VHH binders against h2kzm9r124to488. Designs and how they scored, part 5

Target 1, 365 residues: h2kzm9r124to488
Amino acid sequence: RFTIDTSRAKSNQYVVSLCSKKIGIIEYPDGRSDKQPCDVYWHNVVLSDMNKIVTSPQSRVNKFPGMTELAKKISLTHSISSMQKLFPDEYAFYPNSWFLPAHLADFHAFYRKAQALGKTEMWFIVKPDEGAQGTGIYLINSPNQIRNVDQRQLVQEYVADPLLMNDKLKFDFRVYGVIKSINPLSIYVAREGMARFCTEKYEKPDSSNFKNLYAHLTNYSLNKANEAYVHSNTLQDQTRGSKRLLSTVFHQLESRGVKTKRLWHDIKLILVKTTLAMLPEIMLHYEHHFYDSTGPQCFQIMGFDVMIREDGTPILLEVNAAPSLTADHIVPHPGRTLLEGGQRVRSIVDEVIKIPLVRDTLLLV

## First folded at step 14 (VHH)

Design u5
Fold by OpenDDE, fold request of step 18:
Structure u5 (fold): chain B 365 residues (1-365), chain A 124 residues (1-124)
Amino acid sequence: as target 1 above (365 residues)
Amino acid sequence: QVQLQESGGGLVQPGGSLRLSCAASGFTFSSYDMYWVRQAPEKGLEWVSWIDSSGEETYYKDSVEGRFTVSRDNAKNTLYLQMNSLKPEDAAQYYCARVTETGGFEVIYPYDYRGQGTQVTVSS
């Protein structure tokens, strides 16, 4: 029987343990006392000593060295930008981006040019590189509005034409991909994903609404604080929830005449192209980390945040090297804010997505 | 067993045309979307064209849009790729491919179900 070491799974341990049990994998939550290698190692975070823990080349580990850093906003942008230079048409799925402070002048130049061409209603989103879960993100319509030009941060063209449903809430997809291997490259996409909805109706950004992040940002971590957040208790209810199944939303889109097959195809291509853009750095980090031995086989679940434009074309917003695998969330008590605490509640949407995702990943590797 | 067999490749001059065929067997051809992919020397496998199971919907790589036409005959279990106005950069080994699903996943790279391919060479 296959064995899995979950001694470093930490926050992922519950789901991984659950899935391991379901598929008959023998779990070692404290590592193997006999010092024999496990078939699979599940780590929440890559530490510098991973090469000392995972020593067998026949073993598999669920993290690529350096992926966390590589998937960060600036690093990702660098990888994609490199490909955009070579293949501009193929990599048009990523908005124009500048990383500060290095590209500040370039950003100003871009803005000036755009203004000269009459594009006066352009908006940009500023994302701190070290920021997570929407922290520190804000919109600007002029370079002069950057709060701190010396801070390491990503400036990206704001996509102001999102495809909207009848509820007029902006949404994106969290699409899950699995990099099964890098040599040779092998990539899988989960058939089920997540749609994340804003909690306020979308309006094109202007001077009056650009600060309303509940309308412009789809991040769960942000929107869960809004009283308008809709938690779904059943699969039937999730059709109107702030989190929905990707399949549900695709069905809804199809009913509206959206070419969902093509959309899905394009999304798959984004995953592939993005991974390809990152591949040289992934390889470099791998070689560096396992320089003294034949390294294990690494695999990794990735999260791709994709927004759909009104014309039906997908655009990549962010990549997450460690998407949350938690299947519950906190719901505020009645009459209280989320900051005041709440009740942990089962997320049916997350369960439907994440449990099979982890299970099938384990079966895949 | 799923089998795909490509044919129709050859040597053509720039601006020339070729028609590729793919014979499918071992599965219900009419139930699957099909792809054309290609691999040029020193390049990776790249997607070229897609056609849905019914043949009603098609999609193309931008660089081949307007020049290539994908079609299928479900009665004959055959996939086609008409390639017009061929360019040197179109030179590659061409494969027909079927989407593969495993559990809750789809394989998106590389394509598991593909034939031996057919060579397309574009040279003056």
Scores: ipSAE 0.829, ipTM 0.917, lowest interface PAE 0.4, mean pLDDT 94
Fold by ESMFold2, last read:
Structure u5 (fold): chain B 365 residues (1-365), chain A 124 residues (1-124)
Amino acid sequence: as target 1 above (365 residues)
Amino acid sequence: QVQLQESGGGLVQPGGSLRLSCAASGFTFSSYDMYWVRQAPEKGLEWVSWIDSSGEETYYKDSVEGRFTVSRDNAKNTLYLQMNSLKPEDAAQYYCARVTETGGFEVIYPYDYRGQGTQVTVSS
């Protein structure tokens, strides 16, 4: 019999337990008392002591050591930029980026050259690496707006020409990839994913509005806190929700004349090329973590956040090493705040995406 | 029992032309999008072109755009790659590959090629 340890799955345990039951996997939600290894270990996050928890080389674990750090903006950008130097056309899907302070002069030079060529509306995201409370992510339209230029920071081009849907909302896709193994490298993509919409109508950045984080960012946490958020409670309601199915948005794009098969092909290439760019570091962290024995067979579900330009070309925004696999959320009771208590409600969009994702990952492994 | 068999490679001078074929069997060929991929010595597999299941949409790697044409004949279960204006950098072992699905997933790496490929050599 095939066994799974879900004792460290935390908030994701519900979906993993449900899928385990459906396919006949014996689950140990509190770990095994008989001290025998399980065939699969499902962790919520990358654990620094994984080599002490998963000790059998015959076991599989759903995290690669070090992946949390490798997927962070600085490390990710370093990996992709290295490939951009070697293969600039192949890796054009990632925004121009500068590591401050080392590349400050290069950033200034880029800005001046673009101005000389007539580009006047340039926007950039600044992502501090060592930010203290209050020094988070912000937008700029010139290099002289950078705070604390001597601190380690990432500056990236901001995509100001996003493709918008009929409701004038900016969106991105959350695409799920599975790294099944790294030796040999084996990567899968889930055909279903999530489209995440900003809860306010998109406005192009200008000097009067660029500090409004809600209009220029899309993610579930910010949208959930915004009172304009529309929960998708049925598949028929998904055309108006802040979270929508990727397949529904693709169908809407196709009806508007977008070449969606080309788009999907380009997205698949982004997943492969990004994973290839990260692979040397993934292999080094694995070897370092398990240096004194053969380690377990790692696999991992990864979240890729992709934005679409007005011309239909995709760009990579972020990689998430531990995307949420929850299928519900808590809403306040009528007439009360969330702090006064709430009730758990199903998220149909999350169920349609995440239950098959986890089920088929378990079948794949 | 999916089978893909490539043919039509050979030796050609720079600027020459070659037409590759890929015979498919063991699956419903007309239901699948297809790739051409290639591998030069000491390099990994590189995507070259893509064609949808109907044959009406095609995409190419920038370096071959305008020189290569992918096509398919679904009645004959055959995929083709017409290569014109060949350059030394096009020399490689060429494979056809299926866009393969399993459950709710697509396989995106490695490419699902099954044949031995066909060698294209471009010498001056």
Scores: ipSAE 0.727, ipTM 0.861, lowest interface PAE 0.5, mean pLDDT 83
Fold by ESMFold2, fold request of step 18:
Structure u5 (fold): chain B 365 residues (1-365), chain A 124 residues (1-124)
Amino acid sequence: as target 1 above (365 residues)
Amino acid sequence: QVQLQESGGGLVQPGGSLRLSCAASGFTFSSYDMYWVRQAPEKGLEWVSWIDSSGEETYYKDSVEGRFTVSRDNAKNTLYLQMNSLKPEDAAQYYCARVTETGGFEVIYPYDYRGQGTQVTVSS
């Protein structure tokens, strides 16, 4: 029988334990006392000391060393941009991006070229490289509006015409990919995922309102990162909540005439091409981390955040190396804080997505 | 066991036409979406076209759109690729591949091809 060490699964342990029990895997939630290796190690994040925890080459671990850094905006941008130089049409799914200060001249050149070609409405989002998601972000429509050009920051094309639902809410998809192995490369996509909706109607930026939208972008990023972000209590709430099943939204898009099979195909290509762009660094980090000995067989569940343009084309926004695999939230009791205790609230949307995702990943490896 | 056998390749001049076939056996062909993929020398596999299980919906790589037509005959368990206006850049080994699902997943890399492929050569 297979064994699994879930002692470092943290908040994800509940779902992993449930799935292990259902498929007959012997779980060690506190680690093994006999010092024997497990067949699978389930970590909630990429651990820098993975080589001291997972020592048997016969074991599998659900993280690649270094993946947290590789999936961050700067590293991801470098990986995809290098492919965009070689294969511009194949990698057009990622917004043009510039790391300041190093790419400031390139950004100016891009802006001048676009103006010469007659583009008069260009918006860009400016993001801090490290820190809380969404903190300090703002919109600009010219390079002259960048604050503190000498500080590290990411400038990225802003999608000003997202595809909206009839309620005029902006949304993105969280699509789950599984890198089963890297030599040979083997990638799977979960057919179910999540659609996350803004809590406010979308307003297109213009010269008169873009500073007001600055506050909305900050609130949106903070709300998306917050685990207390509005959750559906039942599947019946799917069309009313800010977190919905990907399949539900695809059905709604299909009823509006969107070619959803083409969209899904394009999303699958995004997952493959993004992984291919990252693959050399993934392999390099593995080899450096385990240079003294044969390391474990790594696999990983990755979160891909994809937005759809009004013309139906998908774009990659982010890659998450350690997406949450929780199926519930702890919320404060009314009138109290989480430190004073909280109540466990089930998320049916998360259960429908994440229990099969983890179960089938365990069966796959 | 799942079997896919490609045929219909050959040598043509630029502007010529070929019709590729892919004979399927060992699985319920009508239940699966299918790909055509190709591999030029020292290149990886490149997606060419997709067709859904019913044959009603198709997609093509931009460089072949309007020149290639994918079709299927579910009664004969056969997938086809009609290639018109062939260019030197189309020269490759062509494979058919199944869109494979396992549990709640789709396999997206590598493509699930099983045959030896069929060679298309476009010479001046």
Scores: ipSAE 0.732, ipTM 0.866, lowest interface PAE 0.5, mean pLDDT 83

Design u5
Fold by OpenDDE, fold request of step 18:
Structure u5 (fold): chain B 365 residues (1-365), chain A 124 residues (1-124)
Amino acid sequence: as target 1 above (365 residues)
Amino acid sequence: QVQLQESGGGLVQPGGSLRLSCAASGFTFSSYDMYWVRQAPEKGLEWVSWIDSSGEETYYKDSVEGRFTVSRDNAKNTLYLQMNSLKPEDAAQYYCARVTETGGFEVIYPYDYRGQGTQVTVSS
């Protein structure tokens, strides 16, 4: 029987344990006392001592060294920008980006040029590099509106033409990919993913609405605080929820005449191209981390946030090296905001997505 | 057993044309989307063209758009790639590949189910 060490799984322990049991893997939640290697090690985060814990080259670990940092906004932008220079048409799925403070002058130059060309209604999104879950994100329409130019931040062109459903809510997809190996490169995409919806109707950014993040940002962590957030209790009602199954939304898109097969294909290409862009750095980090030993086989579940433009083309918004595998959420009390407290309840949408994702990942490796 | 056999490659001059064929067996051909990929020397596998199971939808790499045409005959279990206006950069081993699903996943790289390939050489 296969064995799994979940002693460092932390927040992922529940789902990994559940899946391990389902597929007949012997779990060691406290590690192996006999110091024998496990077949799989599941870590919530990559630590500097991973090479000391995972010593067998036949073992597998669910994290690539350095991936967390590499997937950060600025690092990711570096990787993709390098590829954009070489292959501009193939990497057009990533918005023009500038990382501060290094590219501040370039950003100003870009803005001036754009204005000179009559592009006066451009908007940009500013994202702190260390920010998560939409914290610290804001929109600007001029470089002089950057709050702190000395802070490490990513500035990107704001995609102002999202594809909208009948509800007029901006949405994106959380697509899950699995990098099974890097040598040779092997990538899988989960067939089921998540659609995240804003909680307020989308309007093109202007001076009156650019501060309304509930209309412009799709992040669950942000929108869940809005009273307008719709929690789904059943698979039936999730079709109108703030979280929906990717398959549900694809079905809805198809009914509207969207070429969903092509869309899915394009999304898959984004995953591949993004991974390829990151690959040199992944390899470098791997080699450095395991320089004194034969390294284990690494694999990793990745999250790709993809928005669909009005013309049907997908745009990459963010990469997450540690997408949440939690399958519960807090529901505010009736008439109360989330800030005032709530009840933890199971998320049927998350369960449907994440449990099979982890299960099948374990079966894959 | 899934089998794919590519043919139709050869040596052509720049601006020339080739028609590749892929004979499929061992699975229900009409149930699967298919794609063409290529591998040039010292390069990785590159996606070239995609066609859905019905043949109604097709997609192409930008560099081959307007020059290549993918088609299929489900009755004959055959995939085709018409390559016109060939360029030196099109020289590669060409493979037909089947979209593969494993559990809740799709394989998106590399392409596990492909044939032995057919060599396309474009003289410069």
Scores: ipSAE 0.835, ipTM 0.922, lowest interface PAE 0.4, mean pLDDT 94
Fold by ESMFold2, look of step 14:
Structure u5 (fold): chain B 365 residues (1-365), chain A 124 residues (1-124)
Amino acid sequence: as target 1 above (365 residues)
Amino acid sequence: QVQLQESGGGLVQPGGSLRLSCAASGFTFSSYDMYWVRQAPEKGLEWVSWIDSSGEETYYKDSVEGRFTVSRDNAKNTLYLQMNSLKPEDAAQYYCARVTETGGFEVIYPYDYRGQGTQVTVSS
């Protein structure tokens, strides 16, 4: 009989337990008392002591060691930028990036070349690495605006031409990929995902509106990270919620003339190419973590955040190593802010996406 | 049993043309999007072109766009690749592959090829 240890699934435990029951998996929500290993271990996040928890080579665990760090913006950008140098056309789906101070001259050269080709307004986002008081991100439109050029920091193209819906809202897609194994490499994509919408209309950056857009960028990042986005409460409300089904938005894009089958193909390539770019470090961390024994077979659900340019081309924004698999969201109590407390409310959109995602992942492994 | 059989490869001079075929059986061919993929020695498998199930939409790797044309005949369960203006870098074993689904997933790596492929050689 197939067994699963969900004792470290935390907030995701409800969905995993539900799916385990549906497919006949014996669940150990508190771990096994008989000292026998389970066939699957479901962890909420990548645990640094995974090699002490999952010790049987016959077991599978839903996280790769080190993946949280590998999916962070700096590490992800390093991996993809290395591939961009070798295969610039193949990896054009990721914004051009420069690690300062080492690449300062390269950044200046890029800027001059783009100006020579007639690009009159370009924006870049700057993320300081460490060691600086007041280390928030900021926008620039020329290399001369970089603060503290000798300090370690990441500069990346800011994608200022997003495709907008008729309500003029900026959005991105959360696409779920499953790395089933890495030797041999096996990758799946969920056909359903979500689209997350900003709560305010988008304005393109220019020198006259920069401060307003800085506030808007901050609000967008906060809203995107906050699970209290305005949510659709029923499937019929898909056109007005902050969180919508990917399939609904694809249908809307198709009605506006977007070639959605081509878009989906390009998104699938992004998932594969991103995983290939990360793969050497994934393998290295696995071998390092399990250096003294044959470790378990790891698999992992990954979240890929993709935006669409006005011309219909997709751009990879971020990779999430531990996307939420919950089907609830927290709403403030009536007349109170979220900081004063809240209550859990069922999310139909999340259920439609995440229950099949988890169920089919369990069947896959 | 899903079966894919590639044919039409051969030796050709640079600038020449070849037409590859892929005979499909064991599944409803007209319901599936298809790839052409290729593998050169000591290199990984790369996609070359994609065509949707109806044949109305196609997409090509940049290096072959304008030179290669993918098409399909759903009545004959056959996928085609017309390759014109062939270059030495096009030499490879060519496979057709199905866009395969399982549950709510699509398989996106490795490509789901099932045949032995057909060799394209471009001699100087």
Scores: ipSAE 0.712, ipTM 0.846, lowest interface PAE 0.5, mean pLDDT 83
Fold by ESMFold2, fold request of step 18:
Structure u5 (fold): chain B 365 residues (1-365), chain A 124 residues (1-124)
Amino acid sequence: as target 1 above (365 residues)
Amino acid sequence: QVQLQESGGGLVQPGGSLRLSCAASGFTFSSYDMYWVRQAPEKGLEWVSWIDSSGEETYYKDSVEGRFTVSRDNAKNTLYLQMNSLKPEDAAQYYCARVTETGGFEVIYPYDYRGQGTQVTVSS
């Protein structure tokens, strides 16, 4: 009989338990008392002591050791930029990036070459290593505007011309990929995902606003608490909610003449190429974590955040190693801010996405 | 038992043409989108073209667009790739692959190719 240990699933346990019951998996929500291994271990995050928890090579665990660090912006960018040097056309889906101070001359050369070719409006985001929790992040339109060139920091091309819907709202897609295994490498994509919309109309950076622009972009948490934020509680609300199904937005894009089958193909390539870029480090961390034994078969649901340029081409923004698999969201109490606490409300959009995602992942493994 | 059998490769001069075929069996061919993919010596497998299940929509890798044409005959369970204006960089082993779905997922790696492929060689 197929068994699952959900004792470390935490907030994701509800969806995993529901799916386990639906497909007939025996669940141990508190772990097994008989010291026998389960067939699957479901963790909510990558645990540093995974090798002490999942000890049987016949078991599967839904996380790869070290993946949280590998998916973070710095490590992800390092992996992808290495592939961009080898295969520049194949990895053009990730914004050009430079690690300063080491790549300062390369950044200047890129800027001069682009100016010589007639590019007149270029924006870059600067992310200093010293800035905790996003403090110190700023926009520039020239390399000479970098404030502390000798400090370690990431400079990345800023997407200033995103595709907007008719309401002028910026959005991105959360696409779910499943790495089923790495030996051999096997990757799946969920056909359904999420589209996340800003609550205020997009403002392009210019010389008069660029010092304040990042504050507007990072105000998403406050925007979610804003009364203009529209929660989607039914499928009928999908045309105007701030959180919509990917399939709904694809239909809207198709009606505007976007070639959505080509877009989907390009997004699938992004998932594969990103995983391939990360794979050497994934394998290395696995070998280090399980160096004294044959470890379990790891699999993992990954979140890929993709934005669409106004010309219809997708770009990769982020990779999330442990996307939330919850089916509810928190709204503020009436007359209060979200920061003062809130109440849990069922999310139909999250249910439509995440229940099949978890169910079908369990069926794959 | 899904089977895909590629044929039609050969030796061609630069600028020449070839027509590849892919015979499918063991599944309902008309229900699946299909790829052509290729593998050059010492390189990874790359997609070349895609065609939907009805044959009405097609896409091509930029480097072959305007030179290659994918088509299908669902009555004969056969996929085709017409390759015109061939260049040395087109030399590769060519495979057809099925776009395979499982539940709410699509398989995106590895490509679901099943045949031995057919060799295209472009020489001076």
Scores: ipSAE 0.742, ipTM 0.871, lowest interface PAE 0.5, mean pLDDT 83

